# Ledger of designs, part 298: VH-VL binders against b7kms5

Target 1, 80 residues: b7kms5
Amino acid sequence: DTFETVRNTIRIESEVDESLRQLCHEERITKETWLEAAYLYLCEKPEELAQVIQLAQERLSQRKAIADYKRAKTMQERFL
Below, E stands for the ipSAE of ESMFold2; O stands for the ipSAE of OpenDDE; V2 stands for 0.75 times the mean of E and O plus 0.25 times the DockQ between their complexes.

## First folded at step 19 (VH-VL)

Design u_22 (framework fv_pozelimab; at its last look DockQ between E and O 0.72; V2 from the best seeds 0.63)
Fold by ESMFold2, look of step 19:
Order: structure tokens, then C-alpha cells, then sequence
Structure u_22 (fold): chain C 80 residues (1-80), chain A 121 residues (1-121), chain B 107 residues (1-107)
């Protein structure tokens, strides 16, 4: 009878978040409704969904690479 | 949840190579830094070195370049070889993890149970 | 290599006592200090990292302090399970080095 919701924490790159906040403000929507609408729209568009998934995979890989780089730098600082 | 287990021969002859393997469960050997530490009976702890799965490593100079650590990602294991052993290399050998909580380095947050290696004829 | 000197080498204490163990580095190591507990026949267990940060599952009666060269581990009220040998570790520069250990014995 009512929408069942789940509360989640997500981390978004600050520049992307700023752009998303501006969009949501201009369109008078919330981040939550934008996320729900974007996902539901893409579920009916398999080629467009595949493109979004590929970009998401690239960004996930880049985040891991940055973390690995910082950890490697921390370990390298301890020489000498 | 993370568990490390050492395995290998408990007796090694002088001048030969000590070889140990650490089997990792509850974590991927590709996700962390891995290390060996030893403790002579009744004595303190000595860090041997570390490896990262992509090949980055460091070895304690006290071992005079006799130590090699390697990773086998297919078996989720890492190993120690120590060449030209003497009685001074008799010790309990531990494998351990070096982790990061966010950007904070956390040394040796998980250890194996240890395995005694005796160097004797 | 950076030498880590623990004091005392051993001590006797009763359940409920406050126990303080000191670790001194031969040069500054910032806050790159860990504390480990080892019971006979067992591997060491991490208690404290970054000089003062408590590892998961470690009771709050354990507290680490210090920076630079002088560090302490305090057990505010000693429990029966705390009788063990304690080691500090510097991980500021390679090779990483442990102190010689402090044995905490029942009085």
C-alpha cells in the first residue's frame, strides 16, 4: 500500500555530485527519484543499459586503481 | 573470517633452502600485502619482508638477500624461500597480512598459527 | 634499522592492576607504532595500530599513547586473559622492527 524504501549510503565523486545536485534542483526532483527513474528507464532500453553498465565498470576500475596507487605510495614512503 | 595457515617441512638441513607456503582464506591474495615474520624459540619477532601480488616486495637486509617471497594467485597462496640456512634460522615462522583501513596502514592484522622450522643435520 | 626498546622486560601484576608498558624508538617514527599481544604457543594478536587506534574486538581497557619516540600501552584494569607478552612494532621505515617484548606475569 505504501512504497517500501531502503536507506542506503553511496559515495559519488564531488564534481559529479555537484552536477547531479544542480540538475535535481533545476528539475525540482530529488536524487532518490532521479536514481529510481534512471534505472527504471534503462531497464526497458537494453543497449542504453549496456552502455551505462560499461561506464560504471570503467569508473569502478578507476577507483580501484587510484586506491591501489595510494597504498603503493604509502608502502614506498617507508624506504630509507 | 580471514584465515592464514602455514605449511611446509619442519626440518631443513644446513645450507639447503627453507620453503614455506601460506594458504589464505576469507580474502584474496591479490587484495592485500602479505608478509613473513619469524621468532626463534624463546626470543623476539623479526620481520622478514613483504610482497604485493603484482611483484612489489621488500626484504629485511638482516637476511643478506637469502629470502624470496612469491605469490600464487591461482591457489590463493604466498610462499617464502630462504636459502643457505644455518642453525640461526631455526624459528617459528608466521605469515601475516598488511592491510589498509581506508588510507590507514594496519600492520599484521591477521596471522597464521605459526610453524616451527628446525635447521639441523 | 630503527631500534625499539621496551621497558620493563617483565613485570608481575595482579588482576585489577593498572599496567603501563613503554616503547622507545631510536629515532622519530611519527605515529607508526603497533602493539601486539602474544600468549605461549600462539601467534601475536594486533591490539593497537597508529599508536592509539584500537583494533576490532580489542577491549577498551587497552589504550595506546605517544608519538615521535616515546610510546605507552596501558591496561587500565588487568584481567586474567591479559597475562601475556606484549610487543611494540615500528612500521615507519623498513625494515620494520619489533621491541624485545614485555612479559606480564601473574603476581
Amino acid sequence: as target 1 above (80 residues)
Amino acid sequence: QVQLQESGPGLVKPSETLSLTCTVSGDSVSSSYWTWIRQPPGKGLEWIGYIYYSGSSYYNPSLKSRATISVDTSKNQFSLKLSSVTAADTAVYYCARVDFYGEELVPFDYWGQGTLVTVSS
Amino acid sequence: AIQMTQSPSSLSASVGDRVTITCRASQGIRRDLGWYQQKPGKAPKLLIYAASSLQKGVPSRFAGRGSGTDFTLTISSLQPEDFATYYCLQYFKYPWTFGQGTKVEIK
Scores: ipSAE 0.568, ipTM 0.882, lowest interface PAE 1.1, mean pLDDT 92
Fold by OpenDDE, look of step 19:
Structure u_22 (fold): chain C 80 residues (1-80), chain A 121 residues (1-121), chain B 107 residues (1-107)
Amino acid sequence: as target 1 above (80 residues)
Amino acid sequence: QVQLQESGPGLVKPSETLSLTCTVSGDSVSSSYWTWIRQPPGKGLEWIGYIYYSGSSYYNPSLKSRATISVDTSKNQFSLKLSSVTAADTAVYYCARVDFYGEELVPFDYWGQGTLVTVSS
Amino acid sequence: AIQMTQSPSSLSASVGDRVTITCRASQGIRRDLGWYQQKPGKAPKLLIYAASSLQKGVPSRFAGRGSGTDFTLTISSLQPEDFATYYCLQYFKYPWTFGQGTKVEIK
């Protein structure tokens, strides 16, 4: 069977990305196929999916906080 | 497809308070800084100040004593109040976005169409 | 406040001409300089940020150069839609300040 792929730009936290790349290399898979497989697995595991979503929300909140801090710092530097 | 639109009275009497609102669509006000800029007829541009969704604001010293910018995240709007207006405050008032590419500032990448406010008795 | 001085205040040019506008800051502003285009009755439009970064959707005939105190906006081949007033903006220090503008008119 054939399937169509869509190109996406995904930015991953550096430590997580390094760990994931190492895992993919050892298992002879790609980050893309890992993500596909993980999502499909979780789709059949509603409790686990909910946990992953919660974790993702927490990480998003942290990213936003860091972004806000960096923006504020950039703006504050212009008072000096 | 970010869009900004100014709204408010086009005529204000001397000594009264000018009040404008900018409605933002296509983007959340929580993701950027938001600014007001004005342009007297036939003249150049003057930066008024900015607001962040957290409420942090700063104003041009030339207008600091009279200008107040506020944000309403629930309505995705931010507003300008300018007190004790005179004829010198007659201008087209623009709202605009200050964006970021990472930590790099991209000032005023989107503007409202502008709204003329005339100060006259 | 940092003063921004544009030159010339106005110029006349023909379609196809190379046009150069200069902006000078009263003190060093690194690369925190933006260029804007404004047509009559319209809001300004961002052309260049960070002195030389072309805004998305802006034609490649527009180019910004410079750092420190001297900056230039160049239109390599002037098009009919380029007749407008251009402004520089420094956002290095508060308050942010604009140049007085340069009007590009048809010869």
Scores: ipSAE 0.636, ipTM 0.912, lowest interface PAE 0.5, mean pLDDT 95
ESMFold2 (binder alone), look of step 19: mean pLDDT 93; pTM 0.951

Design u_23 (framework fv_pozelimab; at its last look DockQ between E and O 0.77; V2 from the best seeds 0.64)
Fold by OpenDDE, look of step 19:
Structure u_23 (fold): chain C 80 residues (1-80), chain A 121 residues (1-121), chain B 107 residues (1-107)
Amino acid sequence: as target 1 above (80 residues)
Amino acid sequence: QVQLQESGPGLVKPSETLSLTCTVSGDSVSSSYWTWIRQPPGKGLEWIGYIYYSGSSYYNPSLKSRATISVDTSKNQFSLKLSSVTAADTAVYYCARVDFYGEELVPFDYWGQGTLVTVSS
Amino acid sequence: AIQMTQSPSSLSASVGDRVTITCRASQGIRKDLGWYQQKPGKAPKLLIYAASSLQKGVPSRFAGRGSGTDFTLTISSLQPEDFATYYCLQYWKYPWTFGQGTKVEIK
């Protein structure tokens, strides 16, 4: 079978990215194939998928909170 | 494709309150600061103030006592109220976005078309 | 409030000319300076932010330079669509303030 790929730019937290990169290197796989495999695995595991989604939502919320804080700080620096 | 559009009465009587609404599409109001700017006919630009989705706002001291900016996240809109208007408040009113690239400010990268508000008896 | 003074207030130029507009701040504003283009009956358009960063989609003939109190906008080769009024904006301290504008007219 043949397949087409789509190029995406993703931003990963540095510590997570480093850990994942190391794992992929040791197992002679790529981050891309790891992500594909992980997603396909989770598609067959609805309870585990739900847990991963919840964790992802929590991480997104944390990122938004940090971003909001940094933006507020930037705006506050402009007061006399 | 972010789009902004102003709406509201084009004519206001002296001493009354000017009221405008900016409708945002293509972006959520929860991710940026949102601002109002005005331009009297044939004149320059004046910054009025900004609001964040959390409700945090700041106004130009020249208008602070009369200006109120509010946000409605459910409608993806933000509004301007200017009380006790006079002929000096006749202007084209623009809504605009203040964006961020990381922590770097990018002021007014998107504008509405502007709406003329005339103060006259 | 920080005062922004543009020079000149107006200028006449021909297609192909190099045009330079200056903006001076009454006090230091680091690099928190934006440039905008406005055509009659239209909203202003962002050209440059952070004194020298070109906004996406803006032609490379536009360039911003400067820091502190003195800033310049340069159009390396003026095109027919560039005849407009240009404004600088300081956003280092509140209230944010615009220059009075520079009208670029056809000679």
Scores: ipSAE 0.633, ipTM 0.910, lowest interface PAE 0.6, mean pLDDT 95
Fold by ESMFold2, look of step 19:
Structure u_23 (fold): chain C 80 residues (1-80), chain A 121 residues (1-121), chain B 107 residues (1-107)
Amino acid sequence: as target 1 above (80 residues)
Amino acid sequence: QVQLQESGPGLVKPSETLSLTCTVSGDSVSSSYWTWIRQPPGKGLEWIGYIYYSGSSYYNPSLKSRATISVDTSKNQFSLKLSSVTAADTAVYYCARVDFYGEELVPFDYWGQGTLVTVSS
Amino acid sequence: AIQMTQSPSSLSASVGDRVTITCRASQGIRKDLGWYQQKPGKAPKLLIYAASSLQKGVPSRFAGRGSGTDFTLTISSLQPEDFATYYCLQYWKYPWTFGQGTKVEIK
């Protein structure tokens, strides 16, 4: 009668995390239950799920670009 | 798990070009910086240089005029060409990865097994 | 180029001994110092990066310390598998350079 849960660690952009924390506080829910509800809801909505996946892919690409820039800067500073 | 493996001829004649390939598995050659390091038998380690797939590179001044590192993203490989070799270029050649754990630079966290290249007539 | 000088060039030790290897840079390299272990016929293995950060899978008996020009690698209780040659590497400025090595032998 109870759900088996898994503990994990995720990193969220600070501004997004703050907004999500505020929403969860206002609605008297937890981030965990919000994430579960969002995924379960989207499972029934193929086109909406596809839009979320596209945004996730864009954010992943942006994170990679930022990381690549920082890595290049780190390697460049070592000349001389 | 990331694995690197060197391949190429073990014997090269003086004045010719030494050519080695490193095959990368468990990682994309586009995701990291890649390097060659050599070690003459019984001696210490010498860094040859690095490449990033988009063309950023550096070569050790002692070898800069003779060494070229290249990336082949379609084969997930990178290579070393060292021109005009002499007996002084006899060494075990290693390929290695330069990576980042988060923002922290981590040099040579994975190495190939090494391949001996002998320069002899 | 930045020269890295290791001390001693070799040492003899027994299982269980505390072993300390020193690496000195010819100019400041901040904490951009790595330590590598190499056994005969094998590739070097990364032990420590950023002077004191332990690489994943490396036993906690290995510890790195230092910044600037003076660095040490300490093995708190030498084990049979620790007999090897150890190299430091500076990676602050190009070309990146290794120390000449320290061979740790069984006494």
Scores: ipSAE 0.574, ipTM 0.888, lowest interface PAE 1.0, mean pLDDT 92
ESMFold2 (binder alone), look of step 19: mean pLDDT 93; pTM 0.950

Design u_24 (framework fv_pozelimab; at its last fold request DockQ between E and O 0.67; V2 from the best seeds 0.63)
Fold by ESMFold2, look of step 19:
Structure u_24 (fold): chain C 80 residues (1-80), chain A 121 residues (1-121), chain B 107 residues (1-107)
Amino acid sequence: as target 1 above (80 residues)
Amino acid sequence: QVQLQESGPGLVKPSETLSLTCTVSGDSVSSSYWTWIRQPPGKGLEWIGYIYHSGSSYYNPSLKSRATISVDTSKNQFSLKLSSVTAADTAVYYCARIDFYGSELVPFDYWGQGTLVTVSS
Amino acid sequence: AIQMTQSPSSLSASVGDRVTITCRASQGIRNDLGWYQQKPGKAPKLLIYAASSLQKGVPSRFAGRGSGTDFTLTISSLQPEDFATYYCLQYWKYPWTFGQGTKVEIK
């Protein structure tokens, strides 16, 4: 046995996670095998990889903006 | 690991401006809210105010608009200026972080070691 | 401004004792209450946030309780390193304010 695995936790938006859970259940696979397969597939497809990276960047920016907005609201509510 | 370190003159003349800088390592000044707190010798703690890098700020009315906090993102520092000081402003000055653990506000989770500023002629 | 009153102002205790410090707010602050420990010549250290949430690295012998106006910090078995001054902080409404402190001394 030459394969080693790393244990990780990730946070996924709830509606996306629900959809991914359903897909994995229907296809009789796990989230981790789906992630590995998706990455390995995209590594051979530069144009598709670029599209996924662009979408990931957009989602990251949106997540940060939402978090920043919530934090600002928390600080603002403490005025008289 | 987040570390904060205050720097600035330890002796300031009455009526002049107290000026302190906090150097941040292990975190970005753009990622959190930053604050100053002071403690007169042998006394309790008084919150001065905060700043966020975008310019959002609050100042304790007890300072009567004499305090200004600013951020320098290129140096990863934030600063305090307190104008028109008197002996009553003699205190240990601490810089500290205001952060969020997820959505939970956590005040002053990391502090600098503090620096004594004495106001005297 | 919201006033925070700690009691007692000072207490003497022995290693192994159970110690309770009370903090009362002049108006409701929900659970926006922190506890800090300060040793002479050192900066304060965060122990508890959100009234009862233990900061990482703080021993489990420290426990915070309360909501609204009445809060307590309990040390279940006092250790030699726990002799210090303890402050509560309300952070619900500006200006955020500390209690006057409780000095815990060796008997």
Scores: ipSAE 0.601, ipTM 0.898, lowest interface PAE 0.9, mean pLDDT 93
Fold by OpenDDE, fold request of step 20:
Structure u_24 (fold): chain C 80 residues (1-80), chain A 121 residues (1-121), chain B 107 residues (1-107)
Amino acid sequence: as target 1 above (80 residues)
Amino acid sequence: QVQLQESGPGLVKPSETLSLTCTVSGDSVSSSYWTWIRQPPGKGLEWIGYIYHSGSSYYNPSLKSRATISVDTSKNQFSLKLSSVTAADTAVYYCARIDFYGSELVPFDYWGQGTLVTVSS
Amino acid sequence: AIQMTQSPSSLSASVGDRVTITCRASQGIRNDLGWYQQKPGKAPKLLIYAASSLQKGVPSRFAGRGSGTDFTLTISSLQPEDFATYYCLQYWKYPWTFGQGTKVEIK
């Protein structure tokens, strides 16, 4: 049997990426198959899925805050 | 795809307030800085000012006393008000986006089509 | 305010010609310089940012160079669709200011 894959570019926070890479190495899996497996697992676990979504939303909020700070700093430098 | 569209009256009387709105689609106004630029007929471009969704704004000193830019995140719009207009304020008014590649500024990568505002009695 | 002076104010050229437009800042602006193309009745279009970075979708015949006070926009081989007015913009210090424009006309 054959299957079709879609290429994605994913940026992961450096500390999380390092930890995940280490886990994948130890378990002889890939980040790709980890993500697939994790998602499929969560699809069968509504409560856990909700928790992961909440965590993901918090992380997104943090990314946005950092981005806002960087943008503001860049714009403020033009006053000096 | 990001799209910007200016809207508002094309005719304003002297001493009145020019009011324009820019409607943004394909992007959230919370993601970038937003700006107004104008161009008198047959002349060059003049930067008016910028606004961020947080409310942070700055105006060209040439227009600071008269210009106000605001953001409405609920409508994904931002607006320009220019008070006490004269014939010198007759121009095509453009709204545009100020984007960022990391910490690098990319000014005016997307523009509205522009809207002519004529100041006449 | 920082003054941006473009040269020439206008030029005539033929299809296939190499065209160079210059922009000079009244003080150093590092590489915070943008180039825009404007056709009649249309909004300006971003060509170059950060003095030399080509905006996505812009043909490779456009090139920006320079830093500090002297900048150039070069069109290596002028195409029919390139006849337009070009503006430089400094965004190093507020207020941001444009050059007066350079009109590229058909010879």
Scores: ipSAE 0.632, ipTM 0.914, lowest interface PAE 0.6, mean pLDDT 95
ESMFold2 (binder alone), look of step 19: mean pLDDT 93; pTM 0.956
OpenDDE, look of step 19: ipSAE 0.629; ipTM 0.905
ESMFold2, fold request of step 20: ipSAE 0.600, 0.576, 0.594; ipTM 0.900, 0.894, 0.896
ESMFold2 (binder alone), fold request of step 20: mean pLDDT 94, 94, 94; pTM 0.958, 0.959, 0.958
OpenDDE, fold request of step 20: ipSAE 0.631, 0.631; ipTM 0.913, 0.912

Design u_25 (framework fv_pozelimab; at its last fold request DockQ between E and O 0.78; V2 from the best seeds 0.66)
Fold by OpenDDE, look of step 19:
Structure u_25 (fold): chain C 80 residues (1-80), chain A 121 residues (1-121), chain B 107 residues (1-107)
Amino acid sequence: as target 1 above (80 residues)
Amino acid sequence: QVQLQESGPGLVKPSETLSLTCTVSGDSVSSSYWTWIRQPPGKGLEWIGYIYYSGSSYYNPSLKSRATISVDTSKNQFSLKLSSVTAADTAVYYCARIDFYGAELVPFDYWGQGTLVTVSS
Amino acid sequence: AIQMTQSPSSLSASVGDRVTITCRASQGIRNDLGWYQQKPGKAPKLLIYAASSLQKGVPSRFAGRGSGTDFTLTISSLQPEDFATYYCLQYWKYPWTFGQGTKVEIK
């Protein structure tokens, strides 16, 4: 069997990335193969997939809120 | 690719209200600040003001009493209204994006092509 | 409002020349300075932000320098497509203000 890979940039929260990196090191796997395996596993688990999606949506909302706050702060500093 | 396009009447009578709309594609208006800039024929550039998707806005004091910027997230548009216009308001009007790289401001990285508005009776 | 003064107002140069445009702020604006290029009948184009950061897709012959009150835009080797009007913008304090522009013409 052969496969093609796609290169992309993934930004992960630092604490999560550190924990995941450590796990991958101990299990002699990569973050890429971990993500692939995790996704394929979840594709066969619709209830678990839905829970992961909800968690991902919450994390995205938090990132957006933080970004919005930082932008607003930057713009407001120019009134001082 | 982000694209901006101004639309509205190119002719406005004195004392009336200038009204323009900027349609954004390739990006959500909910992710950036949006601004209007104008340029009288043969003259320099003047910053008018900005708006955030939340409705937060600020205007150049020179135009604050007459300018209103609004955003419509459902249409992915933002608009400019300038009341009580005179010949001095004749200009090419540009809409543009204010972006951020982290906390670093990147002003006006994308522009519309501009639309000429002439104030004449 | 912070006043931005560009110099010169216009200059003539030849292809291959090194061109330097100066922008002076009436008060300190840190590094919140942008440079824009505008050709006739077209919208301005962002070249430099944060005084010295090159916008994506802009040729490396363009360089911005300075902080505080004095800023420069340098074109190391002028190309035919570089004949245009250039504007600086301060965005440190409201209202944001542009310089009056510098027209770079062919000699």
Scores: ipSAE 0.644, ipTM 0.919, lowest interface PAE 0.5, mean pLDDT 95
Fold by ESMFold2, fold request of step 20:
Order: structure tokens, then C-alpha cells, then sequence
Structure u_25 (fold): chain C 80 residues (1-80), chain A 121 residues (1-121), chain B 107 residues (1-107)
């Protein structure tokens, strides 16, 4: 059976990407199959899915805070 | 798609306060910097200042401390108050967004359609 | 405040002409220079940011050049819809300031 795929771009922190790349290489899988497997596995485990969502929310907040800080610095440098 | 719309009285008496509101659609007022620009009829553009939802702001000294910009996150709006107006404050007032494309600052990438405010008795 | 001087104040040109508008800053502004187009009765529209970066949806006939104090906007083949007033904006140091505008009229 064939299934349709969607091509997406994502941005991942470089240290996390390097670790994930190394894992996928060692296990002879791809990043996309790892992502699919991780999601499908977690769908069957509500408590672990909630923990992953919590971590994702924390990382999203951290990324936003870093971006906001850099943008605030850019705006601040324009004062005399 | 980001859209901005100005609203407020088109006629203001001298010495009173000009008050305008900008309603934002397709974006959150808490995720960008927001600004007002004005243009006297037949003349050029003057930047008034900006606000960030957390309270960071700047006001053009040309307004002599008469301008205040504020954010209402619950209504997804930001506003301008300009006190002690005179005929010199007659202008089309625009609200606009100050954005970042990645790390690149992009000023006034989206504008409202503008609203004429006339200062007269 | 940094003063922005545009040249010329007005120009007339024919469809298909190459048009160049200049903007000079009273002190260095790096590449923190934007170009805006305003048609009568309408809000300004961003054309170019960072001196040379073309905004999404803006035709490629518009090109920005320059850094420091001297900047140009070029329209490589003027179209009827390009009849408008053009403003430069410096956004390096506060207060951010516009040039006085350049009115482009079609002959």
C-alpha cells in the first residue's frame, strides 16, 4: 500500500539536530521516519504525549523569548 | 493576511485630545511592534512612535511629549492619544506594523488605509 | 535627527523609461533604508527594505542600491501603475525620518 507524503521545512536547534542525526545514522533510519514513529508511538500513550507537549511548549516559549530578546536589542541600539 | 484599520473621530477641537484606535486582524498585537505615522494634507510623512505590548516604546520628540501609544491585547488593538492639539495636527493618521523577517528589521510593512483628523472649531 | 533629502522633487517620464530617484542621509545609516510608494488617496506601500531587499509582491523592475549616506531607487521600465510619490525612510537612529518625497508623473 502506498501513502501520500507532504514535504515540509522545519528548523531545529543545531545540537539537537546533530544528536538526532547521529541516532538516526546509528539505527539506520531517517529523521522523517523517526518523527513519524515518535508521533505514532506517543499517540497511544496519553501521559507520555502530555509530557512531550509540555516540553514542546517550554521550548517554544524559550525560542520566542530568545527571538524577542534579540529583536529588543535591535530596537534598543537605535537610541542615541 | 495582516490587516490594520484605523477608527476614531474625524474632527477634534483645538486644545483637546486626538484619540485613534487601530484594529489588527491576522496577527496578534502581542507578537509585533506597532506604530503610528501621520501626513498633513499635501505634505510628507512623519513618524510618531511605537509601542511593544510589554510597554517598550519610543515617541518622536517633534510631538513634544503629547503622544501616547497603548495596547489592548484583549481587543487586539492599539491606540494613539495626542493631547493639546492645534491646527498643525491636522493630518491623515496611519497605523502600521514594525516587523522582523527573521532577524531583519522591516519597518511599516503593513499600513491601515488612513483616517483624516481635522483640528478645527 | 537624521535628515533625508530626495532628488528630484518631481519628474516626468514615459512608459518604458528607466527612472532613478536618489536619497541622501545627513549622516551614515548603514543599510537601514526603506522605499515606499504612495498613490493619491492611498496609504504608502513598502517596496524595499534594508536598502536593496525587495518586498514580497513588488515587481522586479524595482531595485534599491546604496549604503551609508547615498541611496537610489530605480524603476527599470516604468509602467502606468508606477505613477506615484516615492518616499525613502531611514530607520537606523531614532527618530526615524522620511525624505520629502519624489513625485513621478507619466508624460
Amino acid sequence: as target 1 above (80 residues)
Amino acid sequence: QVQLQESGPGLVKPSETLSLTCTVSGDSVSSSYWTWIRQPPGKGLEWIGYIYYSGSSYYNPSLKSRATISVDTSKNQFSLKLSSVTAADTAVYYCARIDFYGAELVPFDYWGQGTLVTVSS
Amino acid sequence: AIQMTQSPSSLSASVGDRVTITCRASQGIRNDLGWYQQKPGKAPKLLIYAASSLQKGVPSRFAGRGSGTDFTLTISSLQPEDFATYYCLQYWKYPWTFGQGTKVEIK
Scores: ipSAE 0.595, ipTM 0.898, lowest interface PAE 0.8, mean pLDDT 93
ESMFold2, look of step 19: ipSAE 0.579; ipTM 0.889
ESMFold2 (binder alone), look of step 19: mean pLDDT 94; pTM 0.958
ESMFold2, fold request of step 20: ipSAE 0.569, 0.571; ipTM 0.890, 0.888
ESMFold2 (binder alone), fold request of step 20: mean pLDDT 94, 94, 94; pTM 0.958, 0.957, 0.959
OpenDDE, fold request of step 20: ipSAE 0.632, 0.633, 0.632; ipTM 0.913, 0.915, 0.914

Design u_26 (framework fv_pozelimab; at its last look DockQ between E and O 0.78; V2 from the best seeds 0.64)
Fold by OpenDDE, look of step 19:
Structure u_26 (fold): chain C 80 residues (1-80), chain A 121 residues (1-121), chain B 107 residues (1-107)
Amino acid sequence: as target 1 above (80 residues)
Amino acid sequence: QVQLQESGPGLVKPSETLSLTCTVSGDSVSSTYWTWIRQPPGKGLEWIGYIYYSGSSYYNPSLKSRATISVDTSKNQFSLKLSSVTAADTAVYYCARVDFYGEELVPFDYWGQGTLVTVSS
Amino acid sequence: AIQMTQSPSSLSASVGDRVTITCRASQGIRNDLGWYQQKPGKAPKLLIYAASSLQKGVPSRFAGRGSGTDFTLTISSLQPEDFATYYCLQYFKYPWTFGQGTKVEIK
């Protein structure tokens, strides 16, 4: 079988990325193949997929809150 | 592709309120800050103020008493109201985006085409 | 408010010329300085932000330099499409303020 791949830019939280990188190194796999395998596994596990989606939504909300705070801080500094 | 477009009356009578709306496409108004800038005919540029989707706003002190900027996230729009206008408020009015690269400001990377508002009896 | 003074107010140049525009702030603004290009009947276009960062899609012949109070915009080799009015903007402190503009005309 032949696979066609697509290049993507993925930004991962540093502690999660380090942990995942360590796991991939120990298991002699890549982050890309880990993500592919994890997604395919979850596609056949609807309850687990729903839990992962909820967790992902929570993490996205946290990222947005942090971004909003940093933007506000940047704008507020210009009053001083 | 981010696009901005101003809309509103091109003619306003003295003492009335100027009202403009900026419609944003290709980006959510909830993503960053949005601003209004004006330019009298043949003159330079004047910053009016900004709005954030949360409602936080700030205005140029020269216009603070008369200017109100608001945002409508449901329509992906933000608006400008300028009360008690005079001939001095005749200008091309621009809406623009204030972007961020991380914590670094990138002011006015996208502009509307501008709309002329003339104050006359 | 911080005053931004551009020089010159206007200049004449030919295609291929090196053009330099200066912007001076009435007080220190670190590197919170932007440059914009405006053609007649059009909205301004961002060229440079953070005093020296080139905006995406802007030709490399445009360069911004400076920090503190003195800033320069340089066009290394003027092209026909570069004849326009240029503005600097300080966004270090409110209210944000523009320079009065520099008109680059054909000699």
Scores: ipSAE 0.639, ipTM 0.920, lowest interface PAE 0.5, mean pLDDT 95
Fold by ESMFold2, look of step 19:
Order: sequence, then C-alpha cells, then structure tokens
Structure u_26 (fold): chain C 80 residues (1-80), chain A 121 residues (1-121), chain B 107 residues (1-107)
Amino acid sequence: as target 1 above (80 residues)
Amino acid sequence: QVQLQESGPGLVKPSETLSLTCTVSGDSVSSTYWTWIRQPPGKGLEWIGYIYYSGSSYYNPSLKSRATISVDTSKNQFSLKLSSVTAADTAVYYCARVDFYGEELVPFDYWGQGTLVTVSS
Amino acid sequence: AIQMTQSPSSLSASVGDRVTITCRASQGIRNDLGWYQQKPGKAPKLLIYAASSLQKGVPSRFAGRGSGTDFTLTISSLQPEDFATYYCLQYFKYPWTFGQGTKVEIK
C-alpha cells in the first residue's frame, strides 16, 4: 500500500501553530495527518463543517484587513 | 507567476488622449498597488503614479493633472489615460507592481514588457 | 522632488572586474532605495530593494550598501551578461524618482 502526497505550504498564526504543535506531539501524530483526519471527519458532519467554514471565512477576512491597514499606512507616510 | 502586459494604440495625435491598459495574470489587481512608468527613447525613467483598487492614488506633479489611472477588478486590469499629449509624451510606457514582502515595501518587483507610444501628426 | 544623482554616467570595464556605481539623494531617504538593471529593448529588472536586500533570483555578485543620502551598487566580478544600464530609485517620498542611469560597457 502506498500513499500519493502533494507538497504544499501553509501559514498559521503563531499561537494556533504552537497549540497544534503541542497537540500533535502529545498524540504522536503529524500536522499533515491531523489536517487530513480533521477534514475527513468533518466531511461526514455537515453542520459542524459549516461552522468550521464560517470561522475560517472570518479569520481570512481579519487577516486581510490587518494587512491592508498596514500597507495603507506605509503608503500614506510617503506624502510630504 | 505574476505577469503584466500593456496594450493600446502605438500612435496618438497631439492634443488627444493616450489610453493604455495593463492586463494582470497570476495576481489580483485588488491585492496591492499598481503603477505606470514611462521612458522617452534613449532617456531615463519617470514614475507616473499609482492606484489602489479602492481609489487611493497619487500622480506625479510633473504631469500637471493630465494623468488618470483606473482599475477594473472584473477584468483584472488597470489603465492609464494621459490627456492633451504632445511630442514630449512620446515614450515607452511600462506597467508595474508595488508589493510588500511581509511589511517591507518593494517597488516595481514585476514589470510589463513595455509599449512604445509615439505622439505625432 | 528628491533628486537622485548617479555616477559615473557611463563606464567601461573588463570581465572579472569589481564595478561600483554610486547614487546620491538630495536629502535623506533612509534605506528606501532600489536598484534596477535594464538591457536594451527590455523592461528594467529589480535587483535590490531597501538599499541592501537582494531580490530573489538575482546573482549574489550584486550587492547594495548605504543609508541616508549615499548609496552604492557593487558587482564583485563583472560578467558578460552584466552589460546594461543601471538605475537607482528613491521611494521615500512622493514623487518617487529615478537616477539618470549608469551605462556599464564590457570591454
């Protein structure tokens, strides 16, 4: 039995990553197997999956807003 | 991979409006700042200005309010209009990206190939 | 507007030489300086941003130094493909302005 894998890069907020690292270490699993298991589990639970998607959408919007604010500040500082 | 390409007429009559479009692929025009730069044949580079999709902009005073940059998010394009052109506006026109690596401002990290616009009767 | 003055306006050098181009700003610009390479018929290419940060894919023989008003671009061992005109750019205050360019010719 062989598993085909795809190499990807993911950026995670430092506090969340720290907690996830600790969990994976204590359970003797990897982040990638945790991610796969979490997704497969949620696929069979439509209500719970919808809640996770809602939270993910909010976090995405928050990260973009912070980045946009910092960029706008940097560009505004260059006026006389 | 991010790619930019200029398009528009290569010949414009004096007193008319120069109009160029930059088509962006591999990135969204709403993600960062976009700019136009020009270079008269055999001469140096002049920054025209920038646009952010929400309307924030700046234009080089050397163009005396003749330049307008606009964004079309539905086509993933941004455009330059330069009014009342003269022979002095003959140049290669480049579109370019202004980006951020983390919080670091990085000017003009990607450029289009450039398009020559000649102002002549 | 902040004026950027490059020197020399042109130079000739042999393959393997160390080449230094200078750029001087008419007022302090911190480290908000970029270096660009332009070959005939082509768009400029970003080499260095923030005075000394090397853009991805640019050979390590290119190095930038300076802060404030005085900046240099050094090519530690000139190669045949380094024939080009080099421009500095200040992006500290609007309007952003380029130096007039330095043409590097290889003997």
Scores: ipSAE 0.558, ipTM 0.880, lowest interface PAE 1.1, mean pLDDT 93
ESMFold2 (binder alone), look of step 19: mean pLDDT 93; pTM 0.948

